VH-VL binders against S-adenosyl-L-methionine-dependent tRNA 4-demethylwyosine synthase (TYW1). Designs and how they scored, part 9

Target 1, 149 residues: S-adenosyl-L-methionine-dependent tRNA 4-demethylwyosine synthase (TYW1), of Arabidopsis thaliana (Mouse-ear cress) (q8rxn5r50to198)
Amino acid sequence: GKIFFISQTGTAKALAQRLHELCASNDIAFDIVDPHSYEPEDLPKETLVLFIASTWDGGKPPKNGEFLVNWLGESAEDFRVGSLLLSDCKFAVFGVGSRAYGESYNAVAKELSSRMIGLGGLEMIPVGEGDVDDGELDRAFQDWCDGVI
Short names: E, the ipSAE of ESMFold2; O, the ipSAE of OpenDDE; V2, 0.75 times the mean of E and O plus 0.25 times the DockQ between their complexes.

## First folded at step 10 (VH-VL; framework fv_burosumab)

Design J6 (from J2 with light chain D50Y; at its last look DockQ between E and O 0.87; V2 from the best seeds 0.00; counts 0 for: pae E 2.8 > 2)
Fold by OpenDDE, look of step 10:
Structure J6 (fold): chain C 149 residues (1-149), chain A 123 residues (1-123), chain B 106 residues (1-106)
Amino acid sequence: as target 1 above (149 residues)
Amino acid sequence: QVQLVQSGAEVKKPGASVKVSCKASGYTFTDHYMHWVRQAPGQGLEWMGIINPRGGSTNNAQKFQGRVTMTRDTSTSTVYMELSSLRSEDTAVYYCARGPYSGWLPEYYFDYWGQGTMVTVSS
Amino acid sequence: AIQLTQSPSSLSASVGDRVTITCRASQGISSYLVWYQQKPGKAPKLLIYYASSLESGVPSRFSGSGSGTDFTLTISSLQPEDFATYYCQQFNSYPTFGPGTKVDIK
């Protein structure tokens, strides 16, 4: 499996590392991956994918995830692809955001989930949502991890 | 050499179902999308749907949605097409047709064809 | 759905003749067009893909041209084995086929 971190300030990356360690402690092997260095066309080869995704200014993805998120969006809307692409891929998404941004709160995580589903992926559990401002981010993340592992 | 070998002719009554098989050989089965195309007697060609042998996901023409089911068996490199609620208008030769190699993105034209399976629907 | 038309619907020709078949799309399909040859009782055979690319193993007397909405298949010198029905097919959207052009012996 793959753990992707879409991170601007390092929070999502840190959580991804925590998740990676948690999986390892449970004898579950994952590769932690920076999507910036990942070829999106390899995604259909993945059977298990976990996203830790921050939402940045304007509801946009951080720079390191911009290409992958855009690729997923374009692919999901292409008639040729449809639901054919990720039928063997189970996935889950955890969002890192702030409710202070209103409708943009965890917009990237929600979009990732939607696009993955659109491409035929199987969502393991609903999108987890973490708020960096409410002091409950760690608890929210742990609850999400408990659902994934 | 690439070969697509289909099951034999079928005769069905209206309301019945038919399942046609297509066995692929001579290439990596999971590297190519497979399509189904039919041709009524003396008529043109009509695309029915596509299946990804890798994972088994499908995308059907709207005309056949809810009535057609495509599946695959990777262990035997075989694709199946089942059409239910048959009607006289479904009388046709049914072809499996391979999509060209194009990586992960399917291209909706057909480089190799099965020999066809005649399905006759009559009372 | 994108509609394809072909002209003529049928033609008679002699061995050695130059034959041209036209395919027209109801809307622009760029170069996403293929040509098939079909003989009675047989499956279609791919001849041309992406409007002008010759499929491997197909004789060089076959050629395709066009883009957008108007396309042509040309047989420079008709051979005995070329008497068949020819179909165009677009794949700019979900596949649709032309009605076919039957090439008969004169």
Scores: ipSAE 0.442, ipTM 0.817, lowest interface PAE 1.2, mean pLDDT 95
Fold by ESMFold2, look of step 10:
Structure J6 (fold): chain C 149 residues (1-149), chain A 123 residues (1-123), chain B 106 residues (1-106)
Amino acid sequence: as target 1 above (149 residues)
Amino acid sequence: QVQLVQSGAEVKKPGASVKVSCKASGYTFTDHYMHWVRQAPGQGLEWMGIINPRGGSTNNAQKFQGRVTMTRDTSTSTVYMELSSLRSEDTAVYYCARGPYSGWLPEYYFDYWGQGTMVTVSS
Amino acid sequence: AIQLTQSPSSLSASVGDRVTITCRASQGISSYLVWYQQKPGKAPKLLIYYASSLESGVPSRFSGSGSGTDFTLTISSLQPEDFATYYCQQFNSYPTFGPGTKVDIK
């Protein structure tokens, strides 16, 4: 499986590392992946994908995930691809954001989920949402992890 | 050597269903999308839909949505097309047709074709 | 939907003749066009893909040209085995096929 982190300040990356350690303690092996270095055309070969993604100003993805997020959006709208592409891929998404951004709260995580579903992916659990400002991020993340594992 | 071998000819009554098989050999079954194309007697060709052999997802031409079901069996390298609620205008030769090798992006032209299966719908 | 027309609808030619078949698209399709040969009672066979690329095993007397809306299949020296119907097909969108050009050899 692959754990992708999309992170500006390192929060999503740290959560991805925590998830990786939790999986390893349960004998579940994952690769932690920086999407900046990942070839998006390899995604159809993946059978299990986990995203930890933060959202920044204007609802934009952090730079390290921008190409992958854009690629997913373009692919989901391509007539040749659509729901054909990821039908053998299970996925789950956890978003890291701030409610201070209103409708942009966790926009990247919601877009990832929407695009993965549109490409035929099998969503394992609803999008997990953590707020960096409410003091409950760690508990929200742990709850999501329990649902994934 | 790539081969696509289809099931034999069928004669059906209006309202029935037909299921045509296409057994692939000579290549890695999951490396190529499979399409179905039909040709009415003395007429041109008409694309019906595509199946991803990985996972079995499909996209059917709008004309056939609700009447066509495509499936596959990776253990036998076989795709199936079932057309329901048959009408006389469904009388045609039905071909399975392999798309070229594509990493992630299917290409919608066909490098190998099955021999065709004649389906005749008559009252 | 992208409509294709072919010219002529049929022709007769002698062995050794140069034969030219035209396909026209209702809108630009770049080079996303293929040519098939179909003999009576047989499945279509891919000849040319991406407008001008010759498929492996196809005799070099076949060639394709064109881009945009106007495309040509040429048989430089017609052989007895080239008696067939020739179809163009676009793949710039969901596939559509031309109506075919029947080539009869005298």
Scores: ipSAE 0.352, ipTM 0.762, lowest interface PAE 2.9, mean pLDDT 90
ESMFold2 (binder alone), look of step 10: mean pLDDT 94; pTM 0.956

## First folded at step 12 (VH-VL; framework fv_burosumab)

Design K1 (from E6 with heavy chain G55S; at its last look DockQ between E and O 0.75; V2 from the best seeds 0.00; counts 0 for: pae E 3.0 > 2)
Fold by ESMFold2, look of step 12:
Structure K1 (fold): chain C 149 residues (1-149), chain A 123 residues (1-123), chain B 106 residues (1-106)
Amino acid sequence: as target 1 above (149 residues)
Amino acid sequence: QVQLVQSGAEVKKPGASVKVSCKASGYTFTNHYMHWVRQAPGQGLEWMGIINPRSGSTNNAQKFQGRVTMTRDTSTSTVYMELSSLRSEDTAVYYCARGPYSGWLPEYYFDYWGQGTMVTVSS
Amino acid sequence: AIQLTQSPSSLSASVGDRVTITCRASQGISSDLVWYQQKPGKAPKLLIYDASSLESGVPSRFSGSGSGTDFTLTISSLQPEDFATYYCQQFNSYPTFGPGTKVDIK
């Protein structure tokens, strides 16, 4: 499996490392992946993918995930893709956001989920919604992890 | 040696269904998408749809939507095409056809073909 | 849907002749075109992909050219085994095939 972190300030990366440790303590092996270093054309070969993604101003992905997110959007324009592309892939998404962004609250996580589903991926659980401003991010993350594990 | 071997000829009445099999050998079955293409007697070729051999997900030509069902059995490296509510205009040779390896994206041209299965629909 | 036409619909030729057949698409398809050879009672055989790329094991007397809407298959010196029907197919969208060009013995 792969855990992708899409992070502006390091929060999503730290959460990805916590998830990796939790999975390892339950004998579940994952690789932590910076999407900047990942070849998007390999994504259709993945069978289990976890995303921890923050949302930046204007609903944009942090720079390290921009290429992968854009690749998913561009794939939706190719007639050959349909729901065939990621039909082997199970996934889950946890979002790191702030309700101060209004409509952009966890927009990247919601976009990832929508694109993965549209390309044939099987969503394991609903998008996890973390809010850095409400003091309950850690609880939201733990609840999401419990659902994934 | 890539080989696609199809089931034998069928004669059907209008309204019936037919299920054609295609057994693959000589390559890793799950590395190539499989297509079905038909050819009416003395006529050209017509694409019917594609199946992902790993997941079983399909995408069918609009003309056959609702009448064609494609399945596969990975343990026997076999794909199946079932066409229901047969009409006389469905009389054709039905081919399974393998797409080339393309990495991540299915390709929509065909490098190996089965021998064909004649399906005759007559009343 | 992208329609393909072929010219001529049939032709007669002698062994050794240079044969050209054309395929025209109803809209631009870049180089997303393939050519098949089909003999009676047999499955089609891939000859050319991506408009001009020769499939492995196909004799070098076959060649393809063109892009956009106009494409040509050429047999530089026709051999006895080349008498067949030839089809073009586009894959710029869901596949469609040309109506075929029959090449017969003169």
Scores: ipSAE 0.302, ipTM 0.720, lowest interface PAE 3.0, mean pLDDT 90
Fold by OpenDDE, look of step 12:
Structure K1 (fold): chain C 149 residues (1-149), chain A 123 residues (1-123), chain B 106 residues (1-106)
Amino acid sequence: as target 1 above (149 residues)
Amino acid sequence: QVQLVQSGAEVKKPGASVKVSCKASGYTFTNHYMHWVRQAPGQGLEWMGIINPRSGSTNNAQKFQGRVTMTRDTSTSTVYMELSSLRSEDTAVYYCARGPYSGWLPEYYFDYWGQGTMVTVSS
Amino acid sequence: AIQLTQSPSSLSASVGDRVTITCRASQGISSDLVWYQQKPGKAPKLLIYDASSLESGVPSRFSGSGSGTDFTLTISSLQPEDFATYYCQQFNSYPTFGPGTKVDIK
């Protein structure tokens, strides 16, 4: 499986690393991946994908995830693709955001989930949502991890 | 060397179902999307749907949604198309047709065709 | 759905003749058009892809041209074995076929 971190300030990356360690401790092999260095065309080869995704200014993805998120969006809207691509891929998404941004709260995580589903992916559990401002981010993340592992 | 060999002609009653097979050889089965296209007697060609032979995922033409089921058996490199609730207007030659190699992204034209399977629906 | 029309619906020509078949799309499809040859009782055979690219093994007397909405299939010198129906097909959207052009040999 792959753990992708879409991170601007390092919070999502840190959580991804924590998840990676948790998986390892449970004898579950995951590669932690910076999507900036990942070829999105390889995504259909994945059977298990976990996203830890921050939402940045204006509800946009951090720079390292911009290409992948855009690729997913474009692919999901392409008539040629539909649900043909990711039917073998189980996935889950955890969002890192702030409710202070209103409708943009965890917009990237929600978009990732929507696009993955649109491409035929199987969502393991609903999108996890973490708020960096409410002091409950760690708890929210742990709860989400308990659901995916 | 690429060959798509389809099952034989079928005669069905209205309301029945028909399942046509298409065995592929001469290439890597999972590297090419497979399509189904039909042709009524004296008529043109009509695309029915596409299947990913690797995953088994399908996209069907809206006209056939709910009536057509495409499946595949990777162990035998065979694709199947089942059409249910048959009507007289379903009388046609049904073709399996291979999409060109295009990596992960399917292209919706057809470089190799099966020999066709005549399906006749009559009372 | 994108509709394709062909002209003419049928034609008769002699061996050695130059034959031109046109295909028109209801909207722009760039170069996402292919041409097939279908002989009686046989499956279609791909001749041209991407509007102008000759499929491997297809005689050079076949050529395709056009982009946008208007496309042409040309047989520079008709041969006896070219008796067939020719179809254009677009793949810019979910695939649709032209109605076909039947070529009879005089």
Scores: ipSAE 0.676, ipTM 0.881, lowest interface PAE 0.8, mean pLDDT 96
ESMFold2 (binder alone), look of step 12: mean pLDDT 94; pTM 0.954

Design K2 (from E6 with heavy chain G103N, light chain N92D; at its last look DockQ between E and O 0.60; V2 from the best seeds 0.00; counts 0 for: pae E 2.2 > 2)
Fold by ESMFold2, look of step 12:
Structure K2 (fold): chain C 149 residues (1-149), chain A 123 residues (1-123), chain B 106 residues (1-106)
Amino acid sequence: as target 1 above (149 residues)
Amino acid sequence: QVQLVQSGAEVKKPGASVKVSCKASGYTFTNHYMHWVRQAPGQGLEWMGIINPRGGSTNNAQKFQGRVTMTRDTSTSTVYMELSSLRSEDTAVYYCARGPYSNWLPEYYFDYWGQGTMVTVSS
Amino acid sequence: AIQLTQSPSSLSASVGDRVTITCRASQGISSDLVWYQQKPGKAPKLLIYDASSLESGVPSRFSGSGSGTDFTLTISSLQPEDFATYYCQQFDSYPTFGPGTKVDIK
């Protein structure tokens, strides 16, 4: 499996590290991946991927995830791929955002989930929605992790 | 060497179904998308659909939506095509056809073909 | 859907002749065109992909050219085993095939 962190300020990366440790303690092997270093064309070969993604103001992905997010969007528009591309891939997404952003709240996580589903990915659980400003981020993340594990 | 071996000829009545198999050998089964293409007697070729051998997802040509089902079994390296509600115009040779090597992006031309399975639909 | 036409629909030629077959697409397809050879009772065989790339194991007397809407298949010196029907196929969208060109012995 792979855990991708899409992080602007490091919160999503820290949560990815916590998830990795939890999986390891349950004998579940995952690699933590910075998507900047990942070739998106390898994604169709993955059978289990977990995303922890933050959203920046304006609904844009952090820089380290821009290429992967854009690649998913472009693939969704290619007639050749459609829902064929990721049909063997199970996934889950946890968003790190702030309700202060209004309609951009966790936009990157929601976009990731929509694109993965549209390309044939199998969503394990609904998008997890963390809010860095409401004091409940750790509980939301733990609940999401419990659903994934 | 690459080989695609299909099941034998079938004679069917209108309204029946037919299931054609295609066993692949000589390559890594999951590295190539598989297609089905048919050819009515004395006629040209017609693409029917594509199956991803990795996850089993399919995309069928609009003409065959609702009548064609494609499946695969990775343990036997075999793809299947089932066509239901057969009509006389479905009389054709049915080919499985392998797409070229694909890391991630399926391509829609065919580098190896099965020998063909004649399906005759007659009253 | 992208329609393909082929010219001629049939031709007669002698061993040693140069044979040219054309394929025209109803809209631009870049170089997303392939050529197949089919003998009676046999499956099609890929000859040319990407308009001009020779498939491995195909004799060098076969060549392809063109881009956009107009494409040709050329057999430089026809051999007895080349009497067959030749189909073009585009893959710029969901596949469609030309109607075929039958090459007969004169």
Scores: ipSAE 0.413, ipTM 0.771, lowest interface PAE 2.2, mean pLDDT 90
Fold by OpenDDE, look of step 12:
Structure K2 (fold): chain C 149 residues (1-149), chain A 123 residues (1-123), chain B 106 residues (1-106)
Amino acid sequence: as target 1 above (149 residues)
Amino acid sequence: QVQLVQSGAEVKKPGASVKVSCKASGYTFTNHYMHWVRQAPGQGLEWMGIINPRGGSTNNAQKFQGRVTMTRDTSTSTVYMELSSLRSEDTAVYYCARGPYSNWLPEYYFDYWGQGTMVTVSS
Amino acid sequence: AIQLTQSPSSLSASVGDRVTITCRASQGISSDLVWYQQKPGKAPKLLIYDASSLESGVPSRFSGSGSGTDFTLTISSLQPEDFATYYCQQFDSYPTFGPGTKVDIK
């Protein structure tokens, strides 16, 4: 499986590393991947994908995830693709955001989930949502991890 | 040589379901998307949907969504198309049709065709 | 959906004749256009892909041309086995077929 971190300030990356360690401790092999260096066309080859995704200004993805998120969006809107590509891919998404941004709160995580589903992916559990401002981020993430692992 | 061999003619009543099979041979089954296209008597051709033989995912024409189910058996290199809630206007020859080779996105044209399966829906 | 029309709907020709069939799309489809031949009781057969590329095994008397919205299938010298119905098909969007052109013997 792959763990993707879409991170601007490092919070999502740190959580991804924590998840990676958790998986390893449970004898579950995952590669932690910076989506900036990942070829999105390889995504259909993945059977298990976990996203830790922060939402940046304006509800947009951090730069390291911009290409992948855009690729997913474009693919989902391509009539040729539909649900054909990711039928073998189980996935889950955890969002890192702030409710202070209103409608943009965890917009990237929600978009990732929607696009993955649109492409035929199987969502393991609902999108996890973490708020960096409420002091409950670690708990929220742990709860999400418990559902994934 | 590439061959697509379909199941025999069917006669159904309105409201029933029909399942047509298409056995592929002469090529790598998982390297080509498979399509279903139908043709009513004396009419033109109508695309119904596409299936990825690798994972079994499908993309169906909006007109048939909810009524058509496409599946595949990789062990027998066979694709199936099931159409439910049949109506008289579903009377047609149904074709399986192979898409060109693709390792990624499908191209929605058809280089080989099955011999067709006549499905007649009548009360 | 992209709609295709063909002209003529039918024609009568003799062996050796030059036959031209046109296909028009409701919007531009680049070169995402193919041509099929269908004989009575038989499945369609791919003739031309990418608007002008001849499918392997298809006689050279068949040719395709055009771009955008207007496309043409040409049979330079009609042979006895060419009497059939010809369909254009686009795949710039979800695939749609032309209504067909029947080529009958004169």
Scores: ipSAE 0.350, ipTM 0.796, lowest interface PAE 1.3, mean pLDDT 95
ESMFold2 (binder alone), look of step 12: mean pLDDT 94; pTM 0.950

Design K4 (from E6 with heavy chain S57T S102E; at its last look DockQ between E and O 0.77; V2 from the best seeds 0.00; counts 0 for: pae E 2.9 > 2)
Fold by OpenDDE, look of step 12:
Structure K4 (fold): chain C 149 residues (1-149), chain A 123 residues (1-123), chain B 106 residues (1-106)
Amino acid sequence: as target 1 above (149 residues)
Amino acid sequence: QVQLVQSGAEVKKPGASVKVSCKASGYTFTNHYMHWVRQAPGQGLEWMGIINPRGGTTNNAQKFQGRVTMTRDTSTSTVYMELSSLRSEDTAVYYCARGPYEGWLPEYYFDYWGQGTMVTVSS
Amino acid sequence: AIQLTQSPSSLSASVGDRVTITCRASQGISSDLVWYQQKPGKAPKLLIYDASSLESGVPSRFSGSGSGTDFTLTISSLQPEDFATYYCQQFNSYPTFGPGTKVDIK
């Protein structure tokens, strides 16, 4: 499986590393991946994908995830693709955001989930939502991890 | 060489179902999308749907949604198309047709075809 | 759905003749067009892909041209084995076929 971190300030990256360690401790092999260096066309080869995704200004993805998120969006809208691509891919998404941004709260995580589903992916559990401002981010993340592993 | 060999002709009554098989050889079966295309007697060609290389997902033409089921068996390199609730207008030659691909994207044209299976629907 | 038309619907020609068949799309499809040959009782055979690319094994007397909405299949010198029906097909959207052009012996 792959753990992707879409991170601007390092929070999501740190959580991804934590998840990676958790998986390893449970004898579950995951590769932690910076999507900036990942070829999105390889995504259909994945059977298990976990996203830790922060939402940046304006509800947009951080720089390192911009290409992948855009690729997923474009692919989901391509008539050729549809639900054919990711039918063998189980996935889950955890969002890192702030409710202070209203409609943009965890917009990237929600978009990732929607696009993955649109491409035929199987969502393991609902999108986890972490708020960096409420002091409960770690608990929320742990709860999400418990659902994934 | 690429070969697609389909099952024999079928005669069905209205309301029945028909299942046509297409056995593939001469290439990596799990790499290519497979399409189904039909042709009524003396008429043109009509695309029915597509199935992904590993048989997990299909996209069907809206006209056939709810009536057509495409499956594939990787162990036998065979693709199946089942059409239910048959009507007289379903009388046609049904073709399996291999789709080219680029990367993991399917191309919706057809580089190799089965020999066709005549399905006749009559009371 | 994108509709394709062909002209003519049928034609009669002699061996050695230059034959031209046109295909027109209801909207722009770039070069996402292919041509098939179909003989009676046989499956279609791919001749041209991407509007102008010759499929492997297809004789060089076949050629395709065009982009956007207007496309042409040309047989430079008709051979006995070329008497058949020819179909254009677009793949810019979900596949649709032209109605076909039957090439008969004169």
Scores: ipSAE 0.320, ipTM 0.788, lowest interface PAE 1.4, mean pLDDT 95
Fold by ESMFold2, look of step 12:
Structure K4 (fold): chain C 149 residues (1-149), chain A 123 residues (1-123), chain B 106 residues (1-106)
Amino acid sequence: as target 1 above (149 residues)
Amino acid sequence: QVQLVQSGAEVKKPGASVKVSCKASGYTFTNHYMHWVRQAPGQGLEWMGIINPRGGTTNNAQKFQGRVTMTRDTSTSTVYMELSSLRSEDTAVYYCARGPYEGWLPEYYFDYWGQGTMVTVSS
Amino acid sequence: AIQLTQSPSSLSASVGDRVTITCRASQGISSDLVWYQQKPGKAPKLLIYDASSLESGVPSRFSGSGSGTDFTLTISSLQPEDFATYYCQQFNSYPTFGPGTKVDIK
């Protein structure tokens, strides 16, 4: 399995490390992956993928995840690939955002989920929605983790 | 040596359905997308759809949407095509056809073909 | 849908002849074209992919050329085993096939 973190300030990375530790304590092995170092064309080989993704002002992904997010969008629009590509891939997404962004709240996580579903992936649980400003991020993340495990 | 061996000829009435099998051998079944293509007597070829053998996801030609179902069984390396609500115009030879290996990406031309299965629809 | 036409629809030729078959697409398809050979009662066999690339095991007397909308298949010296019907197919979009060109013994 792979845990991807898409992080600007390190919050999503830290949460990915927590998830990795939780999985390890339950004897579930995952690799933590920085998407800037990952070849998106290898994604069809993955059978289990977890995303921890930050959204910033304007609904934009952090730079370390831009290429992967853009690649997913382009692939979803390609007649050749579409819903065929990730046929054997299960996934889940947790978003790190702020309700101060309004409609852009957790936009990256929601886009990731939409694109993965469009490419044929099986969403394990609904997108987790974390808010850095409401004091409940840790609780939201833990609830999401409990659903993934 | 790559082989695609299809089930035998079928005779059906209008309104019935038919299920054709295609057993693959000589390669790693899950490395190659499988397609179905048909050819009416004395006519050209027509693509019907594609299946990803890994997870079983399909994409069918619009003309056959709602009438064709493709499935696979990885334990037997077999792909199936079922065509429902048959009409006389569905009389054709049905081929399974393998896409080339392109690093897990689907490709839409065919490097190996099954021997064909004649399906005749008549009253 | 991208339509393909082929010319001629049929031809008669002798062993040793040079044979040229054309395929025209209704819109540009880059080099996303393949050629198949089909003998009576048999499945099609891939000859050429990407307009000009020879499939493994196909004799070198077969060649393909063209891009955009106009494509040709050439058999430089026709052999007895080459009497068949030849189909072009595009894969720039969902596959469509040409109507075929039948090559008969003269």
Scores: ipSAE 0.351, ipTM 0.773, lowest interface PAE 2.9, mean pLDDT 90
ESMFold2 (binder alone), look of step 12: mean pLDDT 93; pTM 0.949

